VH-VL binders against o60147. Designs and how they scored, part 42

Target 1, 175 residues: o60147
Amino acid sequence: MLEKNKYLYIFRHIQTNQVLLSQGNVLKKTALFQLPYPLQKPVAPNGMRPAKLRKDHWVPLLKVEFPNESMFQSVFMQLLNYRKYRSVQPLTSDLLKLPIPVRRRKIMRQEVPNTIADLADILNKEKFPENSVRLQLSDKSDSEYADWPPSVQIDSEEIKLSRGFREKTTVDEAR

## First folded at step 17 (VH-VL)

Design kg34
Fold by OpenDDE, fold request of step 18:
Structure kg34 (fold): chain C 175 residues (1-175), chain A 118 residues (1-118), chain B 106 residues (1-106)
Amino acid sequence: as target 1 above (175 residues)
Amino acid sequence: QVQLVQSGSELKKPGASVKVSCKASGYTFRSYGMNWVRQAPGQGLEWMGWINTYSGEPTYAQGFTGRFVFSLDTSVSTAYLQISSLKAEDTAVYYCARGPYLSYFDYWGQGTLVTVSS
Amino acid sequence: DIQLTQSPSFLSASVGDRVTITCRASQDISSYLAWYQQKPGKAPKLLIYDASRLESGVPSRFSGSGSGTEFTLTISSLQPEDFATYYCQQDYEYPTFGGGTKVEIK
């Protein structure tokens, strides 16, 4: 059984800076369910029919390469749940003083840094082998949002993808 | 080796309840979602929903809300499907299936036949 | 919901035959398509994921292709153990299955 590299893509919304986790370089519609503040109302009452995903509104934030599925799945699930946990936590008194739209904007502005910090925290706790995880960012400066463990090798090159979907010329990566 | 072992066949009367178990082994339980798939006799596969094994949060597919409850006992790496107010149309084989987050299903339990008959 | 239409529903073939099963999605699902094999009285077995990726342990005679709305599962040379029902499944949205294709012995 050959181990396959697995790729975690994190996308951000170009307007709201909300973050989506993706198992591939093409966003799924189900990714929208990760949003604490949905962009659109689900079509079905039960929320089983998500609104149309505007892939062009999502741009890559970072890509993480894992050497195997086990590491990938562990990090993915933790990262997913870290975000969910924050979204359900009581709001601070300072936030509660703000009008709802302002509050939401403020929270959303923190999603990118928080997600990066979460990723770093998770990776720090996992204690993976040195340089076993490769991190590529769309903006290298985003790496400064967190201290990265020795397991993480930050790529000197920025991610080339600029949309939440794979270009025809872009090679698919394993999930 | 990854293995999902489900509880045995059930014979129930209409209106009764059933609880199917799915014990996972050979991998980190909370790293993969647990899905439930139904297959009526002679019919195709139907995704019922999944449970986040990390948080315990269940998500039910359309048509599987209300009477269907997903739950976990993480201490024994076991997922459960409970069906209440059983109906004849609930007669089916129920599978638990491991999979990445809302993705495909790479490992399946052997299935549990639930027969609802008066 | 995304609907998957498999064709044909039934397929009669002989050992050694090249078998092709098609799965059509009601909308673009990129490459988020998996194929399963199910034998009577048994649980489904994953064959292909991400449209074309062969699951570990699956014979190389199985292959998947396609993207967007049209997908195919191909068995290059049908073996006796390959007579079964095959299902496609999409995970672009909440998972849904095709209706299945039963491959029977001619």
Scores: ipSAE 0.851, ipTM 0.937, lowest interface PAE 0.5, mean pLDDT 91
Fold by OpenDDE, last read:
Structure kg34 (fold): chain C 175 residues (1-175), chain A 118 residues (1-118), chain B 106 residues (1-106)
Amino acid sequence: as target 1 above (175 residues)
Amino acid sequence: QVQLVQSGSELKKPGASVKVSCKASGYTFRSYGMNWVRQAPGQGLEWMGWINTYSGEPTYAQGFTGRFVFSLDTSVSTAYLQISSLKAEDTAVYYCARGPYLSYFDYWGQGTLVTVSS
Amino acid sequence: DIQLTQSPSFLSASVGDRVTITCRASQDISSYLAWYQQKPGKAPKLLIYDASRLESGVPSRFSGSGSGTEFTLTISSLQPEDFATYYCQQDYEYPTFGGGTKVEIK
């Protein structure tokens, strides 16, 4: 018997800095549904026709290993919904004064730090055992976007793209 | 100890409505999505959609819009499927199934037979 | 939508036989495939997830393999209780099921 998934992967778009949550090191097409669309609620599956998933445009931002599946799923659902909530909040007056392209760029630039901050906030509230959550970042400096609880241990090694993330031939530790 | 217990069989007339319940236990309700799967007599499995148990947001598969409504009562860890304006072709066993976000389904309810007959 | 084609649709085998069921996806779904067993009058039961991961409590005679577009479920030694219909399901896109394979015991 194999253990169920206890790994969270967060991917960043190399151009837009948009963020996707993933339950594996290979992105699913459904991950695109996490992106905010100005469209009405789509009808699955044919009613929602996102653009093609370009896996090569998404790089790992961080990887989180949880003690078990239940804890992982709890955090995943919360993180997913935190981001959704933020995306539907009214824009500030300052943002509304900016041209649409500039506004969009500014919002997208905040997705990475906001997501990391959300993750830390969720983990702070969960009160998991000390050093029970393992966090690995592609860039260690990204850990500075949040104050991490004692439950989180940050790996000294960064995620290496050479490991073959987003590739079929990659040995998947999570799934 | 994860269990999904659904309400009993239903016999309805065309045009009527039915509401199927799915009570979850043995795990944190809002940590997993709740999916609905239909199986017509002698047919295969068909994914109807899912509801985000954390936010309450439903997503319906094509062919299951309009007359089908997913809802929750989180206070009792229960998901509901309501079908309005029932048709004979709605006759089927309806399953609730737990699963990670848009993934596989690891636990299933026992199913609820809904029969629509004149 | 991703189409899953199972083969065969029907299979008759004897106790002790090695049984293999194939599921073919219309496009690359990586390893995002699950297998279910459904007995008459019962709900489906998860057997395999992520193409090859055995669900807890499932006998070791069940195994899954494959990646991309070709997947297989194998029962190394068929038992009387394995009489059932088996379904594959992909979760690369919105979930869809294969047409099922009914396994009958001789």
Scores: ipSAE 0.864, ipTM 0.942, lowest interface PAE 0.5, mean pLDDT 91
Fold by ESMFold2, last read:
Structure kg34 (fold): chain C 175 residues (1-175), chain A 118 residues (1-118), chain B 106 residues (1-106)
Amino acid sequence: as target 1 above (175 residues)
Amino acid sequence: QVQLVQSGSELKKPGASVKVSCKASGYTFRSYGMNWVRQAPGQGLEWMGWINTYSGEPTYAQGFTGRFVFSLDTSVSTAYLQISSLKAEDTAVYYCARGPYLSYFDYWGQGTLVTVSS
Amino acid sequence: DIQLTQSPSFLSASVGDRVTITCRASQDISSYLAWYQQKPGKAPKLLIYDASRLESGVPSRFSGSGSGTEFTLTISSLQPEDFATYYCQQDYEYPTFGGGTKVEIK
């Protein structure tokens, strides 16, 4: 019954709304390498990559259950690549007109809708059976960032977790 | 059935180069990272780094940033380790190992012995 | 780098004995620890991942436990085929391995 990981966990930063993809509901230190702009020391909570992982700054955004580990891995690697692709695109002239702090905040605030849209785009291109992918969100209105394929079943219950001190049941981690 | 098959053993002189291949089968090559692990004779295991098989981007562990190059040929599901300017201390068994993104290693190649002498 | 310290470095035991091997991490790695078995001349074989999850096809006499900084691999009833070196590996950060524990059968 306990299969290899088939769950995608997506976290957002409480201040910046940056996004981290995770293979477990406890973030690894290496998750920070997903953020495109390494900083030696963060200047503010609105920086691109923090110097260290602060567990109390990252809260659940969504969770996805796939049919098996192989399908999870395929989607996970594609989603990582979408994020890298976006990080190397030239900025629009509208963004370049903004003061640097405002520009950075606007870019970071797009990570939530962009990640959700990218996930849906991947799932629309994959040939998964109807209702085989279960999506659960912390805020169900976030599902409106994308059009979901028939393979996705959006869970009626939202994720409810405490900020900072994150306690999860061992049952949830085993799923 | 997941399988990683490496190229045969190599006997080299100092200063030469070697290229070890690792051919994967039985799974979607681009969905799992490819790692390289070194084991010197009588010693433990040492992670050399990995290559993202989706993007082709390599990452090298500390101490492996110079003479070691990871590469891919995705058309034949094959990863490569190239070692240039071989030294006697490069004598080791080199393993390829697949795994989830920066995770545990669930399948390993049989290993390739590279011997550097004289 | 996260250092993993295995204890003991070697042990000798009889068939049927309960064997425990410990792995201590230099910092909290949550449950991101794996155990491998390596026989002479062979590649390592994954036994346990995520501290306590048994890899498919691995005998149930193998079990793993622990979280944070202390982890244990247990062989409940040692068999002759369990002669090998055992390694722990963390994946909380870039992977690192423990120094190994050689298990010899009396």
Scores: ipSAE 0.745, ipTM 0.877, lowest interface PAE 1.2, mean pLDDT 87
Fold by OpenDDE, fold request of step 21:
Structure kg34 (fold): chain C 175 residues (1-175), chain A 118 residues (1-118), chain B 106 residues (1-106)
Amino acid sequence: as target 1 above (175 residues)
Amino acid sequence: QVQLVQSGSELKKPGASVKVSCKASGYTFRSYGMNWVRQAPGQGLEWMGWINTYSGEPTYAQGFTGRFVFSLDTSVSTAYLQISSLKAEDTAVYYCARGPYLSYFDYWGQGTLVTVSS
Amino acid sequence: DIQLTQSPSFLSASVGDRVTITCRASQDISSYLAWYQQKPGKAPKLLIYDASRLESGVPSRFSGSGSGTEFTLTISSLQPEDFATYYCQQDYEYPTFGGGTKVEIK
């Protein structure tokens, strides 16, 4: 049971509220490849997959600490694939009735609550030990987007916002 | 313990196809990505791409598109590399390697030598 | 793609020597760098990840340091089993490897 790589960071775009998953407190360029491209006609916003990552456009949304690497990797892969699955699903009839710009904004605004809900769902299914997973949010109110299982302990302290990355401190882990 | 066991050496003629297998054990197969790395004789390591073991989605590095196909059989925790229209320059040792999502590689298969010769 | 340049390409040393290998990235990759050891006819073995984290089971004589564009692998006291080729690898972008450093017996 390795204890390395047991931290999940989730970042959100400051303008679009799009979400990126990260295994470290500094975003990689490869994180941009997580951005969804719907199979349908609405084009992703400009700069969705730029050649260079604009780190200053992303802020931490939440941080999750797992008991070990195995649990972290399991949840990470599931969460990653939950997002991908949604990105390729057909749009609902209700969304199709909306003008394209409005539709795009609505979809992007749902990424944060959907991601949080997905995380909770995955954790509910995993049935980890009670209070074994520590969740820290930049905004504690975001925890209300889901019902959390007993395995999750929500931290009373909020994470400090840092664009593009979270600097290492005496209390923060590298990954 | 984590183990990746690859299929044996292959000798092929130009234009033929080869399929290398990589069987994983000792961990949850879908929790880690499976990467493929090529090493030509006397040369360095080249990342070929990876396959998402959860979804089955492959991603290929530049230079490894078209003739290279990653696939899975999750029922037996096995990843596959297929190379079609083999060329002499495809002669190399091919490694499968486990790793977190697009990160480092912590466990490697023993490698599979593919020799392409007339 | 990010290019990794290792130096030196070849290094001759004796048992007990302090050995340092450098890996330079063409751009800032933060701390997303790993080091591998490869012996002839064998698969690479992970030594260091995230620039300075020692992989489980790896002897403490191995250490990694650096961030941004300059990284180093250090073997504090070279042992007979350490003669091998070492590679750096970045994972800030799609993975790429350095050209390798062959450590030979002097």
Scores: ipSAE 0.868, ipTM 0.944, lowest interface PAE 0.5, mean pLDDT 92

Design kg35
Fold by OpenDDE, fold request of step 18:
Structure kg35 (fold): chain C 175 residues (1-175), chain A 118 residues (1-118), chain B 106 residues (1-106)
Amino acid sequence: as target 1 above (175 residues)
Amino acid sequence: QVQLVQSGSELKKPGASVKVSCKASGYTFRSYGMNWVRQAPGQGLEWMGWINTYSGEPRYAQGFTGRFVFSLDTSVSTAYLQISSLKAEDTAVYYCARGPYLSYFDYWGQGTLVTVSS
Amino acid sequence: DIQLTQSPSFLSASVGDRVTITCRASQDISSYLAWYQQKPGKAPKLLIYDASKLESGVPSRFSGSGSGTEFTLTISSLQPEDFATYYCQQDYEYPTFGGGTKVEIK
């Protein structure tokens, strides 16, 4: 008997810094459904939800190991919905004052920090046992985007693609 | 223990509507998506779509838009499938199935037979 | 949509036999494949997820292998209770099922 998945992977786009949540170390095409349609508010750059998944354009941002599947699933669903909620919120007055291209860039640049902050917030609310959640970051400095609860143990070693990550250089076509 | 209990069999006339319920227990309802799977008599399994149990947002597979509606009552950990304007070809067993976000299905309801007949 | 083709559609075997069922995907789905067992009048039961991971409570005689486009479900020694229909299911895209393989008594 094998234990159910208890690993959360978060990927970022190498150019746009868009973020995708993954239940595995290989991105699924369904992950694209996390991205907003270009025509939806808030104003998004063109191609935010591409028809094709270019796996080679996505790199790991962080990996989280949970004590069990239930905890993982709870956090995953919350994180997914935090993002969705944020994506449908009206643009702030500050953003509306910016030219559209600048606005789009600013929104995209905030996805990584916002996602990390969301994760920390969710974990703070869950109040898991001390050091029960293992967080590994590609860039350790990204941990500074949030205050982490005692339940989170941040690894001193950064994640590497060669260490436990499956091949992500494939291109998937649209359905 | 995780359990999904569906409502009983339905016999309907063409053009009528039916609402199937799926009550979940034994786990945190909002932590797993709820999927609906159809199986026509003697046929294979067909994924109809799923509903985000956290947000209530449904997603429908191609061919299951319009007449099919997924809904929730989170207060009683229950998911619903409503089919309107029933047709004879809608005759099938309908399953609710728990699973991680758009993944596999680890727990299933017992199924609800919906028969559409004149 | 991703099409899954199971082979064979029907399989006759005896108790104690080694049984292998194949599932082929129309495109690379990595390891995002599950196997289910369904008995007449019953709901499907998850056997294998992520191509090779055994679901809790499932006998060890069941195993899954494969990645990419070709997958196999193996029953090392068929038991009387294993006569059923088996389905593969991919979750790389929106979920789709194979056509099923009915394992019958020889």
Scores: ipSAE 0.855, ipTM 0.937, lowest interface PAE 0.5, mean pLDDT 91
Fold by OpenDDE, fold request of step 18:
Structure kg35 (fold): chain C 175 residues (1-175), chain A 118 residues (1-118), chain B 106 residues (1-106)
Amino acid sequence: as target 1 above (175 residues)
Amino acid sequence: QVQLVQSGSELKKPGASVKVSCKASGYTFRSYGMNWVRQAPGQGLEWMGWINTYSGEPRYAQGFTGRFVFSLDTSVSTAYLQISSLKAEDTAVYYCARGPYLSYFDYWGQGTLVTVSS
Amino acid sequence: DIQLTQSPSFLSASVGDRVTITCRASQDISSYLAWYQQKPGKAPKLLIYDASKLESGVPSRFSGSGSGTEFTLTISSLQPEDFATYYCQQDYEYPTFGGGTKVEIK
């Protein structure tokens, strides 16, 4: 069986700078469950929310291309759990001194660089083959948030996805 | 090769508990979520929820809260479904199914029939 | 929750026939739809994911199409082993299944 390339998309919220991981170039509603600070209150047990996803509020941050499903899934799950882990860690004394809204804003401001750093860290630990992972950013300067291992090749071209969803003219990418 | 092997059929009385196991092999266990799907006799498929095999965090679908518990033993790449206070309505085949994060299900266990009868 | 409505619920066909099953979603789910085949006493088998991507090992006579709210599974030439129940499943929200389509021998 032929292995197909897999793509990880990361979106950021235009207002809060929160990030969502996506297995495709169109955000799913379930992506909202990744948020440490939900946009809407859960209506059902165990965090189920019949919430609306405003796709236009999310812009692409980066796209990662993996040569196979195994590498993709490994990185995806780790990245997902890295963020979750941070969200449940004890807050620093400095943060605790701040009002909750201010605290949340401060934390969210760091979500983009933290996510990028997490991705780099995960990839560093995985020790994938050289140039086996392709990274494309919406803003090339975002690559400076981390040191990337030799397994990562950064594209010179920036991603051109529309907010929260693919452009109509954009070809579907492997998932 | 990817394989999910579930425990055998169960016959229980109402009020009893059952624990179904699903042993995974052929892939990195914590790289894929484990889903549970129920199928009552002659009925369709119903997603019960999933467990994050990396963190152990379960998420339950509406209607499958309270009496249903997902758990893991990562040391043996095994997922578990426990149903307590069994009811006749719980009679069904229960499947574990691997899949990308809250996505589709590419590999399935063979299913475990749980029969609840007086 | 997103409801998936399959049509028809039952379909009688002959070997060699072109078979088309429809799955309609209660809302736009983009291309986040999968198709499964289930035979009696067996676990479901993934056929198509992301609306049109053929799962490895699945015969090419199976194909999926559609986006948004309407999807179709097509079997170009029905084979004896294809008589089964087929389910669509969306993963745009928490997974839900269609009611199934049983393909029977005419």
Scores: ipSAE 0.843, ipTM 0.930, lowest interface PAE 0.6, mean pLDDT 91
Fold by ESMFold2, fold request of step 18:
Structure kg35 (fold): chain C 175 residues (1-175), chain A 118 residues (1-118), chain B 106 residues (1-106)
Amino acid sequence: as target 1 above (175 residues)
Amino acid sequence: QVQLVQSGSELKKPGASVKVSCKASGYTFRSYGMNWVRQAPGQGLEWMGWINTYSGEPRYAQGFTGRFVFSLDTSVSTAYLQISSLKAEDTAVYYCARGPYLSYFDYWGQGTLVTVSS
Amino acid sequence: DIQLTQSPSFLSASVGDRVTITCRASQDISSYLAWYQQKPGKAPKLLIYDASKLESGVPSRFSGSGSGTEFTLTISSLQPEDFATYYCQQDYEYPTFGGGTKVEIK
């Protein structure tokens, strides 16, 4: 019998650096609705929602294992809400000085560090047992975007999958 | 220990309104979405939409964007379905069902029969 | 919306038979499919989620398989209490249900 899901999967778009949160190791089409809807044109300052899900454009950013499904669901719903909160905040004067294409790219480049910071903020406010939350990153230097609480155990091994999370890391016998 | 308890059956005339309640217990209400599913007599299951119990924002399936309103009272862990301007075709059993965000439905209410008859 | 087509819509089988029910999706939904059992006058009950994962408390005679566009629910040895209607449901997109399969014992 398999236990219900206790894993958070976070993907990064290989070109735009936009972020998608997932309850499974394969993205659902509904994940695209996490991206800002274009206001009045196909291209909006706060990001572009692709018409279809191109799974080859989304790569692993990080994976989190929680103690159980209930704790995972609590953090997942909070993280989604943090993301929506950020999407409605007024732009800084520095951003407003930039041409629209440059402004958009700079805003989208912030999604990775912002998502990591938001995750850590949630975990710092939750009182999980020490070392009970296992974090694995594709690029370990990304852990520097936040201060992690004692509950988080950062895996020393990076995620080796180049596309999605579905296949486990492989150690070739020919090595 | 997870329970969803719905309000009792309703008999209404065309043009009236009805409000079905779904009281949740045994879990953290804001951590799981609340879905509404319709089943007309002798028919299959039809997803009507859901409400994000964390934010309170509803989303409606195509065909349910008019007379159907989802709402919450988080202080009593209760979701509501309101149907206005009732029509005979609204005669059905209405289920609430919880699940992970936009996922499968692991717990269901017992259903509420709404009968619309002239 | 993703269309789910169940086959057959109705079947009659004897106690002890192996029963299979098929659900076909109009597009690739990966493994994002669930199966429900509904007895007359009762709410649906989750049997299988993520195509093949058995919900707790569900008898082991129930199993699910498939991915992509074709999925199967199997009852290895039909029991009298398995008289019910079975529904598939996808959650790759906003949820949709199959049309149901009514299973009668005899």
Scores: ipSAE 0.724, ipTM 0.867, lowest interface PAE 1.2, mean pLDDT 88
Fold by ESMFold2, fold request of step 18:
Structure kg35 (fold): chain C 175 residues (1-175), chain A 118 residues (1-118), chain B 106 residues (1-106)
Amino acid sequence: as target 1 above (175 residues)
Amino acid sequence: QVQLVQSGSELKKPGASVKVSCKASGYTFRSYGMNWVRQAPGQGLEWMGWINTYSGEPRYAQGFTGRFVFSLDTSVSTAYLQISSLKAEDTAVYYCARGPYLSYFDYWGQGTLVTVSS
Amino acid sequence: DIQLTQSPSFLSASVGDRVTITCRASQDISSYLAWYQQKPGKAPKLLIYDASKLESGVPSRFSGSGSGTEFTLTISSLQPEDFATYYCQQDYEYPTFGGGTKVEIK
C-alpha cells in the first residue's frame, strides 16, 4: 500500500541555530512562518524571522520516519503547536535585562534542545508500536536532550553533509 | 474514508451574512489543515486562506482579510466560513479542502453556492 | 506572490488523443506543484502532487513532470470522462492556482 509522506525533516540554521520543521526534504518559503515575529512582544527584537529563505543556510538536524502519513501528520501538527506555545510564553526577567541582540541569541540557541525534547514528549505520550519510529540525527549526541520511548529506534548512521536531506537528482535517477 | 460534507446553497441579499459549514469524517481532524477556495461563476479557483485545525489559528489570503472569518468546532470535526456584509461579487461556489500543512488539497467538499442578489 | 501561467487556456481534442498541458511558475518552486481535474458542477479532484506523484485512485494515463519553473500534465490516451478543466497549484508559498485549461470534445 503506497502512502504519502511519512517523514519529518528538521533543519537547523548554520548561524543562529533556529529550527524549521518540514514535510519535505526541501524547505518551502512558508516554513519561515514558524519563526515568531518579534514585534508582537513588548521588548522583542526585530529580525528573528529572515526576510528570505536562504536554502544554503539551513542544514539537516534530524529526520524521522513514521509508520504512515497519518501518524506523521499528527506529530507534525502537535510539534508546530509546541513551538507556538513556547513563542508566547513571557520572557524571564533575566532575559529582559539583556541587550536585544544577546537576548535573541540566547532564545534561538534553545530551539534545538527544545524541539528535540518536545518531539520526544509527543512520542512518549503517543503509544506507537515498539521500534516503529526511526530517528536519524546529524549529531547523535543531540539524542541526549531527551528520553526516548521504546517506539523509537535511533539509526546508527548520522546524516552526512554530502548525503543530507537535499540530495541532488543525478542523471541516473532522472532516467 | 475521508469525506468533507458542506452545508446547502444560500440565497442572500447584499449586506446580509452567511455561514458555511464543512463537516469532516474518516480522519483525524486536527492532523490536517482546512482550506477555503472560492470559484465565481465561470471562473477559476481562488485560495481564500486556511485554518490550522490543531491550534485554531486562521490565515487569510490577500484580499480576504476583512469580511471573511474561518472558525472550527473540533468536537464535531467541523470548519466554518462566515462572510459578512455580503456583496454581489461574493456570488460564488465556496469549497472546503483538506491538506497537509500549507500544501496540496487531497480532499474537497462538494461546494456551497452562495448567491447574492437583490 | 508566485504566478502560475497555464497553457493552453482552451483545448479541443478527440477520445484517444495524447494531451499535454503546461504550467509555468514565475520563480523556482522546486517540485511543489499539484494538478487538479474539475468536471462541470463538481469539486476539483487531486490528480498529481509534488509535480509527479500520482494520487491514489487516479488512472495511470495521467502523469506529471517538471521541476523548478516548468511543469507538464499529460493524459496519454484521452477518455470521455477526461473532458474537464485542469488547474495547477503551487504550495512553495501560500497556495496559488493557475488560470485553468479547459479540455473540450472536438
Scores: ipSAE 0.707, ipTM 0.868, lowest interface PAE 1.4, mean pLDDT 88

